# VHH binders against D-aminoacyl-tRNA deacylase (GEK1): the designs that were tried, part 5

Target 1, 317 residues: D-aminoacyl-tRNA deacylase (GEK1), of Arabidopsis thaliana (Mouse-ear cress) (q9zpq3)
Amino acid sequence: MVTLIVATTADPASINPAAALLAMPGWTAGPILPPDIKSFSNKQTRVIQHDRSIVKEDDLDLRWEEATGEVVDEVIFLSRHTAVSNRPALTVHPIGVLHLKDGESPPQGGKPGWAALPSTRIGPWFRLLKKMAEAHGLVPEFEITLEATHHGPITNKPTMFLEIGSTEEYWKRQDAAQVMALLMWEGLGLGGSEEVGKWKSETGKRKVLLGIGGGHYAPRHMDIALKDDIWVGHLLSGYSLPMEDPTQTKTTPGENYIGGNWRQSIKAAFEATKASFPGGEILAHLDHKSFKGWQKKAITEFLAEESINVGKPNDFT

## First folded at step 13 (VHH; from s02 with V101I)

Design t01
Fold by OpenDDE, look of step 13:
Structure t01 (fold): chain B 317 residues (1-317), chain A 122 residues (1-122)
Amino acid sequence: as target 1 above (317 residues)
Amino acid sequence: EVQLVESGGGLVQPGGSLTLSCAASGFTFSDYALAWYRQAPGKKRELVAGISSGGSTVYMDSVKGRFTISRDNAKNSVYLQMNSLRAEDTAVYYCAATEYIDESGYTYYDYWGQGTLVTVSS
C-alpha cells in the first residue's frame, strides 16, 4: 500500500513543497503515467508531478492502482490557498462538495453532495504543522488553520489537502515550502521515525470530530482539533448547510420542515468520516454561535434522528 | 451570536430610489466580503452586487449604473443604494458574508440575512 502525494508545476505552492521533499534522501524515479505524469518513489510514498489543474484530476488513486498494481492508502494534494483577508496561511483540510445540489457544476472539482474519505492524518498533521511552523519561525506571520470541506477532485481513498496561502507572494515562499516538506517527511516517517496520524481500529474507540457550522476556517472546531489525540473528519461551514427559512417558504400548516440540502450534507459528511475511522467515536460539534435559533434546533433534532452523537468541547478531552 | 439584519425595503414607484442596509454582528466584519442577493417570486436567487474586504465591487449587468454597494467597517454595515428602480427589481433582497473566495471566483457565504422585500410598482 502506498501514499500518493500530488503536485502540479502550474502552482508554486504545490511544486515547491514537492521539490523540497524530493530533495531529501531516498527518492528514485518511478513510472510515468499517461500522458506525461512523472512519479518518484521513497519507501511507501509516491510523489506524482504533472502540469495540469489538481482539482480536475479525478480518480488519480484508481488510475495509479490500475497502472502500477499498487494499492493506494491515501492521497495528499499540494495546492495554493486564497482568502478574502489575503493573510499568510498554512492550511490542512478534507475535500468534498456539500454546498451544491444535484445538477449544479462545482467550480473546483468534485460532484454535488459528495464527501471524500477524510485522511486520518488531518488532525494529527494539523497539530504537527503548527508545531513545525512555530519552530521554524513562520508564526505569527503565517496562520496555521484548518479549512472546511469545499472542493474536489473526486477521490476514492482517504484524502487531504496541504495548502500555502494566501497571495502569490506567499505561494512562492521557500521557507513555507520547506516546512510543508518537513511535515510530509516526518508525518510519513520517511526519515525512519514513527509516522504520524495512522489510524488503528484495534486500539479501542477514539474521538473523531465532525464539525458543523461556523466560518470557512472554523476557529471553534480548530480549538478542539488542537487537543491531543483528537481525530478530525469533515468540517461543514455554513455554506455547506443550505437551509430554507421556514418563514419564507410555503410550508404545510403544522409541519416544522426545514428545506434545503443540509440533511444530505450532514449525512454524507458523517458517513465518509465514519468510513475513514472504523471503530471511532464520531462526535458532532456544533458552532452554536453561527446558527440562528431555528437552524440550531433543526440540526440538533436531525442529529438525534440519525443517531449521531453530539459533543461539547469538554467531551473531546 | 452571528447576525445579519437587513432593513430599508418597501414599496417604491418606478424610477424611484431606495437604500438598503445590513447590520452585522458576531464576527470580524473587516475580514469578510459582503454581497447583496435578490430573489423574485418563482426565480432563483441571484447576485446583485458584491464588495471585497478591500472595497472592490462587482455588479450584475442589469443593475450597473443604477445600484451602488458600499460598506462601513466602523458600523459593521453594508449598503445598497438603488436608483432608477424598475418593476423587474422587485424581490426579496438578502445580504451575505464570506471569508473565503476561491480562484474561480466562487463565493462561499457563511452567513445570510433574513431578507427585506423591495416592491417596485406604479
Scores: ipSAE 0.803, ipTM 0.908, lowest interface PAE 0.6, mean pLDDT 94
Fold by OpenDDE, fold request of step 15:
Structure t01 (fold): chain B 317 residues (1-317), chain A 122 residues (1-122)
Amino acid sequence: as target 1 above (317 residues)
Amino acid sequence: EVQLVESGGGLVQPGGSLTLSCAASGFTFSDYALAWYRQAPGKKRELVAGISSGGSTVYMDSVKGRFTISRDNAKNSVYLQMNSLRAEDTAVYYCAATEYIDESGYTYYDYWGQGTLVTVSS
């Protein structure tokens, strides 16, 4: 089994981390992934570089498997991050398009209603990234944060994005790129150390965070993710929980149905999370402050109906 | 608790003016882009105006020159000044907030207000 690291040749936030990683010892040229994607090999890690949009190249894991015969166990994408605040940031996040319904065209790859398998490394690498960033003097200039689930491309294996943001000035930061490279180097055990973030079904802590609610960066979910031995699945911000206000949609008094795709989104996120963490204890954490009373009630009831366990911050130990 | 509370809606005659306000709480207001949406009966919700964290604005074509969106970070508020109101402006107006915009300009709104009704009628 191999880890596939995907980089582009047009994005500095992808180019620089990949280059920094490839400058480390042990890399050799790998096969060409048809039609023209270059690859590099180091132990059980593969780096591939293409010149398309990183969110538009689908099924790279399957394509690699078909071309090489190697089994891909996870995919890591390197990309730039944009944000309203324009603040510098290093981010880790799962992928999926849970904010769109069938028939809508996703602007950033993927497909409506789809959630990728989240990499088991999201939580552990988030914590590791924070430590590395601090050690290398990137903090407090750079915020170290998670992102909610929000874009593609389509993948079939556990996946995460590592991003540098959030403007052009920061996308090309070499010190940030170096830290990302070190994260991959250490996290994958390429230097001989123990790899970080591999899931073991039979041993260790098994608490898995499913975040529901909050903003894009989900600070309250992130606080939980900072705890040792906590695993992280999907994070659903408010935009992934479209709910119809009952005061505006009710035609008949007494109806309790809350419209919108929020049910499908939660279910898709939960199923994908469950698939990535076999034997894990998935706990849905609700950002209570981000919900109106009727929203919280609806979500809580739905989680109960779906037999999804709810966890408070103190339950993640 | 996160809140967006619209106010200022009401009945106004054609050609009249109205100012909508949206008061926000429970999140870092200055880190968010804000927008006004409206939904008329039997119609889809549509973007009326947007304002970035830096103050850049965007408007739907039918309200250009008539409506002005503005924000006051000190008051955690966003406003919509509506002039030369028309019957077709009748709708429930909503304010929305997002802290993330992708490279395509797609907006990911985390929070919405409850809406305020604007009725333009003689």
Scores: ipSAE 0.858, ipTM 0.932, lowest interface PAE 0.5, mean pLDDT 95
Fold by ESMFold2, look of step 21:
Formats: structure tokens, C-alpha cells, sequence
Structure t01 (fold): chain B 317 residues (1-317), chain A 122 residues (1-122)
């Protein structure tokens, strides 16, 4: 199993965690990928560093395979986080661009209507990161949180982003970078311990969270993701669920049609989550308070029509 | 329950003034950026004005100098003061909220109000 870790050289929230990880034992220089991307290897882990937009440099997993003959099995991006609130944070999230239709240009990479395969490590590493951040004195200064599915780049293998936010002062924090490096070190088992977050289809708890609704930081879904042994797939914030108010159109379709990309968003996120968790029990968890009555009715009816199971909080125990 | 409730719309004479309010609940208001959008009959929805969590503002060109957006975090409210109103300002005005704006400035609105109608006519 090969893990590709991607960093950008100009972003301290990216290059500093990568440098901290590379300072640990066992790294050797790897090939240079076209055009001039440096790489490093340790066991089954590969780190690449480039100087372009991390969200727009597409298909690095396939480009690694083309250059080396080695198949990448998962991708982890190291990046900076920005927030409207500017609050310091350490974050984990899946990627995709679910609210845009064909022909619209994504502002931060990806492609319209697409959800990447989510990394199976999102839930377990979120919980591990929270524990490590607490043990290293970063909490409560840094919030440890998931983010809803958003942006690119385009990838073809299970993917997640690990981010440090939310301002230049915090992007540069070396103690945060060290904690991210320790997360990757322990999570990938590079020091010899058992890795964290590998999917086991036949043993253990197999419940997988698919988050529907809420804000960007997924507050209601966070309650579920903090439970032991819960796996996390895609998290669809309100911006990934565009729904057209049926009272605002000249011609209203039948009682069961509400326009917007929300159906395609849910379906794409569900299928990507299912593909990453073979044999898993995928449970859609609704942030009910984030929906108006007509939205909630439409979503619950669609989930039933698609045979997508809904999970209440107790269904995740 | 998350709610954005617009008020203050109505019929106003050309050259007149109107203040729109949007009362928010169900989220931490001070962590959010707020915006007013409008949609005129037969037109696409367009950004009118936005205000960051720190109070920085942006305006569309046609309203700059006539409209003022402001926020009151203690009241969980955002306002749009509209002066020197013209017939072209006739539209349904919507309040929107986001906690995430990407590095290009693209805003990821999670919540929208139901709208309030502003009609500028004699």
C-alpha cells in the first residue's frame, strides 16, 4: 500500500509539517517527477514537494505511477486553512466540488459535480489528531475540527487534506507542524507501530458517517465523528446542497421535484464514500436544524428512494 | 434551528430610503460573514453587499455610495441602508451567511433567508 503525501514549498502550513516528518528516521531521496517535483521515500510512504497551487495540481497519484511504475493507494495533502473567523485550527477533510454543474469553473480546483474517494483515515486521524494536539498543549488555542467536503485538486485514489490555520502567525507555528508530522508518523506506522485508519471490511465497527447539511465545520457531524471506531466519509455542508425554493419559480414541477444540484451532490458523495468503504454500513446523518421544512422533506424522501440509510446518533454506537 | 429573517422591505418612492434588517439565529454570528443578494424579475441573483466577520465591506458598483452594509454582533443582525433608491433597485433582497471564504475570495454560503421585497415606484 503506497501513501503519497503532497506538500507545497511556499506554504509554511504545508512545507513545515513535511519537513518535520522528513527529519524523522528512514527517509531517502526518491525520483524527480516531471517537471521538477522532488520526492522522498520511507517504507510505503512517498512525500513530494512542489511549488504550484496545491488545489489545482491534478492527478498527482497517476503522475507518480506514470513516472515510477508504482501504484499510489492513497493521497494526503498538507495545506493551510483560512477561516472567516480567523480562529486557529488543525483540520481534516475530504475533497470535492459538489454544488457546481457542468460548464461552471471551480474556483479552487476539482471539477463540477465530483467527489473524490474519501480517505478511510479521516475519522480515525481526526480523533488521533485531537488526542495529540491535547497532549502537546495546543488545545484550546487550536480548534481540532473536520471540514465539509470542498475544492480540488482532482485525484483518483482515496484522499484527504490535513491543514493548519488560520492566519500567517499560525500557519508558521512549528509546534503545530510537529504535531501534524507525529500524526502522519504514527498514523502510517512509520516508527514500527500499528498504523491507524486502515479499512477492515470484516472486523470491528463498520459504520461510516455520511454528513448531510450544516455549516462548513460540520458541528452536528463532529459529535458523531468523535465516537470511537466511527469511520467518516463525505460531509456535505449547505453550500454543497443547492436547493431551489419551489415557491420562487414561475412553473412548479410536481410535488416531488425540487431543483438544484442537491440530488447529484448526495449521490456523488454517497457513491464515493461507498467505494472507499467496501462492505461498510453507510449512514446518512442529517443536521436537521440547518434545513427548512421543505428541504428536509425532500432530502429524506430522496434518501429513501435511493435506499440510503439514515442514522440517528444512537445508530453510530 | 438556523434562521435568517429579512425585514424592512416595502414600497418606496424614487429617491427615497429604506433599511433592510436580517436577524440571525442558530449559529455563532460573530464567526460568519454576511451578505445581501438581490434578484429582480427575470434576472439572476446578484451580490449587492458583503461584510466580513471583522467588519470589512464590499459593494457592487451600481450601489456604491448609495447603500451601506453594517452588522451588530450583539443583536445577531446585519443591515442594508439603501439611499437614493431607483427603479432598478426593485428586487427581492436575500440575506446570506458563510463561515468559509476561500483564498480567491469565493464565498461558500451555507444559509439563505427567504427574502424581502423592495419595490421602487410611484
Amino acid sequence: as target 1 above (317 residues)
Amino acid sequence: EVQLVESGGGLVQPGGSLTLSCAASGFTFSDYALAWYRQAPGKKRELVAGISSGGSTVYMDSVKGRFTISRDNAKNSVYLQMNSLRAEDTAVYYCAATEYIDESGYTYYDYWGQGTLVTVSS
Scores: ipSAE 0.641, ipTM 0.846, lowest interface PAE 1.5, mean pLDDT 91
Fold by OpenDDE, look of step 20:
Structure t01 (fold): chain B 317 residues (1-317), chain A 122 residues (1-122)
Amino acid sequence: as target 1 above (317 residues)
Amino acid sequence: EVQLVESGGGLVQPGGSLTLSCAASGFTFSDYALAWYRQAPGKKRELVAGISSGGSTVYMDSVKGRFTISRDNAKNSVYLQMNSLRAEDTAVYYCAATEYIDESGYTYYDYWGQGTLVTVSS
């Protein structure tokens, strides 16, 4: 089984971290992934580089398996991050397109209603990244954050993105790239240390966060993710929970049905999270402040109907 | 609790003017881009105007030159000045907020208002 690290040659936030990682000892040239994607090998880690947008190459895990006969157990993408605030940031996040319904076209890859398997490394690597960034003097200039689930490409194995943001100036930062490289180096155990974030159903603390609500960066979910031994699945921002206001859409007074694809989104996110963490205790955490009263009520009732456990911050201790 | 509350809607004659306001609370307003959307009966919701955190604006073609979006961070408010109103501008108008925009310009709105009705009729 191998870890597949995917980089592009069109994005400095992808180029620089990949280059920094490949400059470390132990790498050799690997096979060409058709049609012309270069690869490098170090122990159980593979780095591949393509020249298209990071969100445009689907099924790279399956393509690799077909080409090489190796089994891919996880995929890590390197990319740039943009934000409304333009503040420098290092981010970790799962992928999926839960904000769109069938028939809609995703602007950043994936397919409507789809949620990838989240990498089990999201929580642990988020915490490790924070520590490394602090140790290397990137904090407080760089914010260390999670991102909610929001784009592709399509993958079939556990996946996460590592991103540098949030403007072109910061995409090119070599010190940030170096920290990302070290994160991968240490996190994957390439230097001989124990790898970080490998899931074992039989050992360790088994609380898995499913974040529901909040903004794109989901600060209340992030607070939970900073706790030791907490695992992180999907994070559903408000945009992934399209709900129709009953006061505006109801034709019959007294009906309690809330329209929108929010139910499907939660279910898809939960199922994907559950699949990545076999034997784990999935706890949905609601960002209460981000919901209107009727939204919170609807979500809470739905979670109960689906037998999804709800956790308060103290339940993740 | 996060809130977006629209106001200023009502009945106006063709050629008239209205100013919509949206008061926000419960989040860091200055870190968000804001937008006005509208939805007419039987039609899809559509972007009317958007304003970035830095004040850059975008408009749908049919409202260019007639509508102006602005924001006041000190008041946590976004506004839509609507001039030369037409019958086709009749809709429920919504304000929305996002802290993330991707490279394609697609916006991911975390929060929405309840809407305010604008009716343009003689």
Scores: ipSAE 0.802, ipTM 0.906, lowest interface PAE 0.6, mean pLDDT 94

Design t01
Fold by ESMFold2, look of step 22:
Formats: C-alpha cells, sequence, structure tokens
Structure t01 (fold): chain B 317 residues (1-317), chain A 122 residues (1-122)
C-alpha cells in the first residue's frame, strides 16, 4: 500500500509539517516528477513537494503512477485552514465540491458535483490527533475539529486533508507542525508500530458515519466521530445541500419534490463513502437542529428511498 | 433549531429609507459572518452587503454610500439600513450566515432566512 503525502512550499502550514516529518528517520530522495516536483520515500510512504496551489494540482495519484509505475493507494494533503472566527485549529476533512452545478467553475479546485473517495483514516486520525494535541499542550489554544467536505484537488484514490489554522501566526506554529508530523509518523506506522486507520472489512466495528447537515465544523457529527472505533466518510454541511424552499417556488400539488441539487450531493457522498468502506455499515447522521421541518422530511424520505440507513447517536456504539 | 428571521420590509417611495433586521438563533452568532442578499423578479440572487465576525464590511457597488450593514452580537441581530431607495432596489431581501469563507473570498452559506419583500414604487 502506497501513501502519497502532498505538500506545497507556498504554504507554511503545508511545508512545515512535511519538513518535520522528513526530519524523522528513514527518508531517502525519490524520483523527480514532471515538471520538477521533488519526492522522498520511507517504507510505503512517499512525500512530494510542489510549489503551486495545493487545491489545484489535480490527479497527483495518477501522475505518480505515470512517472514511477507505482500505484498510489491513498493521498494525504497538508494545508492551511482559514476560519471566519480566526480561532486556531487543527483539522481533518474529506474533499469534494458538491454545491456547484455542471458548468460552474470551482474556486478552490475539484469539479462540480463530485465527492472524492474519503480516506478511511479520517475518523481514527481525528481521534489520534486530539490525543496528541492534548499531550503536547496545544489544547485548549487550538481547537481539534473535523471540517465538512469541501474543495479539491481532483483525486482518484482515498483522500483527506490535514490542516493548521486559522491565521498566518498559527500557520507558522512549529509545535503544531510537529504534532501533525507525529500524527503521520504514528498513523502510518513508520516507526515500527502498527499503523492506524486502515479499513479491514471483516474486523472490528464497521460503522461508518455519513454526516448530513450542520455547519462547516460539523459539531454534532464530531460528537459521533469521537466514539471508539467509528469510521468517518463524507460530512455534508448545509452549503453542500442546496434545497429550494417549496413555499417560494412552483411545486406540483401532491408531489413531495424539493428542488436543488441536494439529492445529487447526498448520493455522490454516499457512493464515495461506500466505495472507500466495502462491507461497511454506512449510517447517515442528521444534524436535526440545522434543518427546517420541510428539509428534514425531504431528506429523511430520500434516504429511505435510496435505502441509506439513518443512525441516531446510540446506533454508533 | 437554527433560524434567521428577516423583518422590516415593505412599500416605500423612491428616495425613502427602510431598515431591515435579521434575528438569528441556534448558533454562536459572534463566530459567523452575516450577509444580505436580494433577488429581484427574473434576476439572479446577488450579494448586497456583508459583515465579518470582526465587523469589517463589504458592499456591492450600486449600494455603496446608500446602505449600511451593522451587527449587534448582544441581540444576535444583523441590520441593513437602506437610504435613498431606488426602483432598482425592489427585491426580496435574504439574510444569510456562514462560518467559512475560502481564500478566494467565496462564501459557503449554511443558513438562509425566508426573505422580506422591499418594494420601491410611487
Amino acid sequence: as target 1 above (317 residues)
Amino acid sequence: EVQLVESGGGLVQPGGSLTLSCAASGFTFSDYALAWYRQAPGKKRELVAGISSGGSTVYMDSVKGRFTISRDNAKNSVYLQMNSLRAEDTAVYYCAATEYIDESGYTYYDYWGQGTLVTVSS
């Protein structure tokens, strides 16, 4: 299994965790990818460093395979995070651009209506990151949180982002970069310990969270993700679920149809989650407080129609 | 339940003034950026004014100098003071809230109000 870690020299929240990881034992120089992307190898792990936008360099997994003949099995991106609140955070999230329609141009990469395969490590590494951040004195200064699914780049293998936020002061924090490097070191088993977060369809708890609704930082879904052995797929914030208010649009009497591309968003996220967790029990967890009554009814009925199981908090035990 | 409730719309003569209010509940208001959008018949919904969690403001060009957005975190409310109203300002006005704005300035609104109608007509 080959893990591709991607950093950009353009972003201290990206290059500093990568540099901290590369300072650990066992790294050797790897091939140079076109056009001039340096790489490094340690066991099953490959690190590449480019100098462009982290969200706009598409298909790096396939480009690695083309250049080396080696198949990439998962991709981890290191990036900065911004927040309206400007509060410091360490974050983990899947990627996709579910809110845009065909023909619209994504401002931060990806493609309209698309959800990447989520990394199986999102849940386990979120929990590990929280423990490591606490042990290294970053809590309560840094919030340790998931983010809802958003942005690119386009990938073809299971993907997640690891981010440091939320301002330039915090992007540059070396202690945060070190904790991210330790997360990757331990999570990938590079020091000889067992790696964390690999999916095995016939072992352990097999419940996979699909988050529906809520704000960008997914607080209700994060409560579920903190439970032991819960796997995390896509997390659809309200912005990924465009729904047209039926009282302000023309609707046919007697039909339960709500406009907007929210159905496509849920379906794309569910199918990508299912593909990353073969044999898993995917449970849609609704942030009920984030929905109006007509939205909850429509979503619940659609989930039933698609045979997507709904999970209450106690169903994740 | 998360709610954004607009009020203050109505019929007004050209050159008149109107104050829109949006009362918010169900989230930590001070962590959010707020915006007013409007949609006239047959037109796209467009940003009118926005205000960051720290109070910084932006305005569309056609309303600069005439409209003022403000927020009151103690009352969980955002306001739009609309002066020197013109016929072209006729629209349904919507309140929207977000906790995430990307590095391009694209805004990811999770919550929208129901809208309040403003009609500027003689």
Scores: ipSAE 0.669, ipTM 0.856, lowest interface PAE 1.4, mean pLDDT 92
Fold by ESMFold2, look of step 17:
Structure t01 (fold): chain B 317 residues (1-317), chain A 122 residues (1-122)
Amino acid sequence: as target 1 above (317 residues)
Amino acid sequence: EVQLVESGGGLVQPGGSLTLSCAASGFTFSDYALAWYRQAPGKKRELVAGISSGGSTVYMDSVKGRFTISRDNAKNSVYLQMNSLRAEDTAVYYCAATEYIDESGYTYYDYWGQGTLVTVSS
């Protein structure tokens, strides 16, 4: 089983970390994926570099398996990040397009109402990245943060994105690229140390964060993700939880049904998280300050109906 | 608690003016882009105007030259000055906030206000 790392040649936040990783010992040329995607091999790790849109090249995991016969265990994408604030950042996030219904067009790949299997490494590598960035003098200039679940491409195996942001000046930063390469080098155990963030289906009594609410950078959920031994699944920002305001819509008198796609979003994210963490204890952590009272009540009741456990900060040991 | 609270709606004659305000709390206002949306009965919610964290603005075609969006980071507020109002401007107006806009320009709004009704009628 192999880990597939995906980079695009036109994106400095993607190709520069990949190049820094490939400059380390142990890489050999690998097979070529159709239609002409070059690859490199080191132990269980495969790096591919292509010139196409990273968010729209679907099924790279299955395409690797078809071309090589090797089973893909996970996919890690290297990409650039943009932010409304333009502040520099190093980010980690799962992917999915949870807010859209069938028939709607995803803006950046994926498919409507879908959540990818989250990589089990999201939490552990976020913590490792934070330590590495601090040790290499990138903090406080770069913010080290999670991002809420968003965009594609379509994948079939556990997936995460590693990103450098947030402007062209920072996408090109070689010290940031080197830290991302060190993260992958150590996180995958390529230098001989034990790898970080692998989940074995045989484990139990391990807490997995399912983030509900908040902004794109998940500030309340980051408090949980910084705790030792906490695994991270999907993170649903407010944009993944479309809820119709009952005071501004016509409803049957006495009816307390809350419309919008928020139920489907939570269910898809929960099921994908559960699938990535067999035997894990999934705890929904609500960003209470991001919800109005009617939203919080509706979400809490839905979680109970679906037997999705709610975790308060102290429940994450 | 995150809040976006709209005010300033009401009944106005055609050709008249209104100023809508949206007071924000519970997040770092200067890191966000803000927008005004409107929804008339039976219609889809539509973007009226947006303003970036740096102050750049966008407007729907039918309101250009009549509406002005502005922000005051010291007061954590965004405004919509509406002049030369027409009957078709009748709608519930909502403010919304985002900290993430993707490279295609798609906007990921995390927070919405409750809305304020604007009625333009003689």
Scores: ipSAE 0.717, ipTM 0.876, lowest interface PAE 1.2, mean pLDDT 91
Fold by OpenDDE, look of step 21:
Structure t01 (fold): chain B 317 residues (1-317), chain A 122 residues (1-122)
Amino acid sequence: as target 1 above (317 residues)
Amino acid sequence: EVQLVESGGGLVQPGGSLTLSCAASGFTFSDYALAWYRQAPGKKRELVAGISSGGSTVYMDSVKGRFTISRDNAKNSVYLQMNSLRAEDTAVYYCAATEYIDESGYTYYDYWGQGTLVTVSS
């Protein structure tokens, strides 16, 4: 089984971290993935580099398996990050397109209503990244954050994105790229240390965060993710919970149904999270401050109906 | 609690003017881009105007020169000045807030207002 690291050849935030990682010892040239994707090998890690948009190459895990016969355990994408604030940032996040309904075209890859399997390394690597960034003097210039689930490409194995943001200036930062490379080096155990973030179901039930609500960077969920031994699945921001206001949509007196695809979104995120963490205790955490009363009520009721456990921050200790 | 509350909607004659306001609370307003959307009966919701955290603006073509979006961070508010109103401007107007925009320009709005009705009729 191998870990697939995916980089592009046009994005500095992808090029530089990949280059920094490949400059470390133990890498050899690997096979060409059709049609012309270069690869490199080090122990159980593969780095592939393509020249398309990072969100446009689908099924790279399956394609690798088909081409090489190797089983892909997880996929890690390297990419740039943009933000309204333009603040420097290093980010980790799962992928999926839960904000769109069937028939809509995603602008950043994936497919409507789809949630990828989240990498089990999201929580642990988020914490490790924070420590590394601090140790290397990137903090407080760079914010270390999670991102909510919001884009593709299509994958079939556990997946996460590692991103440098949030403007071109910071995409090109070599010190940031070095930290990202070290994260991958240490996190994957390429230097001989124990890998970070490997899920072992035999060790007993561990708490897995399913974040519901909040902004793109999900600060309340992130606070939980900073706790030791907390695992992180999907994070659904407000835009991934399309809910129709009952005061505007009610056609029948007494109808309490809240329209929108928010139910499907939560369910898809939950199922994907569950699949990535066999034997784990998934706890949905609600960002209460981000919800209107009627939204909170609807979500709470739905979670109960679906037998999804709800956790407060203290339940994640 | 996060809130976006629109106000200023109402009935106006063609050629008239109206100013919409949206008061925000519960999040760091200055870190968000803001927008006005509108939805007419039987039509899809559409972007009317947007304003970045830095004050850059964008408008739909049909409202350029007539509408002006602005923000006041001190008041946690966004405004839409609408001049030379037309019958086709009749819609429910919504304010929205986002802290993330992707490379394609697609906006991910975390928060929406309840809307305010603007009716342009003689």
Scores: ipSAE 0.782, ipTM 0.899, lowest interface PAE 0.7, mean pLDDT 94
Fold by ESMFold2, fold request of step 15:
Structure t01 (fold): chain B 317 residues (1-317), chain A 122 residues (1-122)
Amino acid sequence: as target 1 above (317 residues)
Amino acid sequence: EVQLVESGGGLVQPGGSLTLSCAASGFTFSDYALAWYRQAPGKKRELVAGISSGGSTVYMDSVKGRFTISRDNAKNSVYLQMNSLRAEDTAVYYCAATEYIDESGYTYYDYWGQGTLVTVSS
């Protein structure tokens, strides 16, 4: 299996964790990919460094295969995070552009209505990152959190972003960069230990979180993701669930009277999550307090209509 | 339950003033940026004014100098003071909240209010 790690040279929250990882044993120079993308190799892991925006270089997994003959099995992006609150954070998240409809222009890559295959490592690495950040004295200064599904670039294989936030002071933090490098080192088993977060489709009974609702940092879904052995798929915040208020919408009886792209968003996120977790038991977890009554009713009915199982917190134990 | 509740809309004469309020609950207000949007009949919603968590403001060109957005974190409220109102300001005004703005400046609003109608007519 080949893991492609993507860093960008102008972003300290990207290049510094990559440099810290490359300083560990076992790296050798790899090919230069078009146009001038440097690469490095260690066991199953390939690191590339490019000088464009992290979200603008589409299809790097396929482009690696075209240039080298190696099939990429997953992609991990190293990036910076910005937050409205400006509080420092270390984050993990899946990607997709579910807040936009076909024909709208995505400002940060991807394509409208698309959800990438989520990395199976999101849940396990979130938990490992939290433990490592605590052990290295970054908590409570840095919040360790998931982010809801957002932005590109386009990828074709299971994908996640690892980010350091949320301002220039914290993007440059070398201790945070070192913890991210240790996460990748241990998580990929590069030092000889068992890797973390690889999916095994040996039974269909593994529980996979599909997060529905809440804010960008998914606080209710994080409670679930902190449980042992829970896998994490897509996390849909309110911005990925555009719903038209029924008191403002004129519909005929029996029609889908709750307009907006929320049905398509849930379906795309569910299908991408299902594809990343063959044989897994996907449970939609609703952040109930983030919804008005009419939204909650509509979502619950749609999930039932689509035979998407709802998981209450105790269903994840 | 998360709520954004607008109030203060009504009928005013051209040149008049009106203050809109939006009361928020169910999230940590100080972590969010707030905005006022408006939508006239048959038109798309448009940004009127925004205010960051730190208090920095932006305005659409047509309202600069006439409208003022402000926030009171102790009351979990955002306000829009509208002065020198014109007929083209007639719209339903919506409060919106986000905790994430990307590097391009695109804002990802998680929550919207139900709106309050402002009619400017002589």
Scores: ipSAE 0.616, ipTM 0.834, lowest interface PAE 1.7, mean pLDDT 90

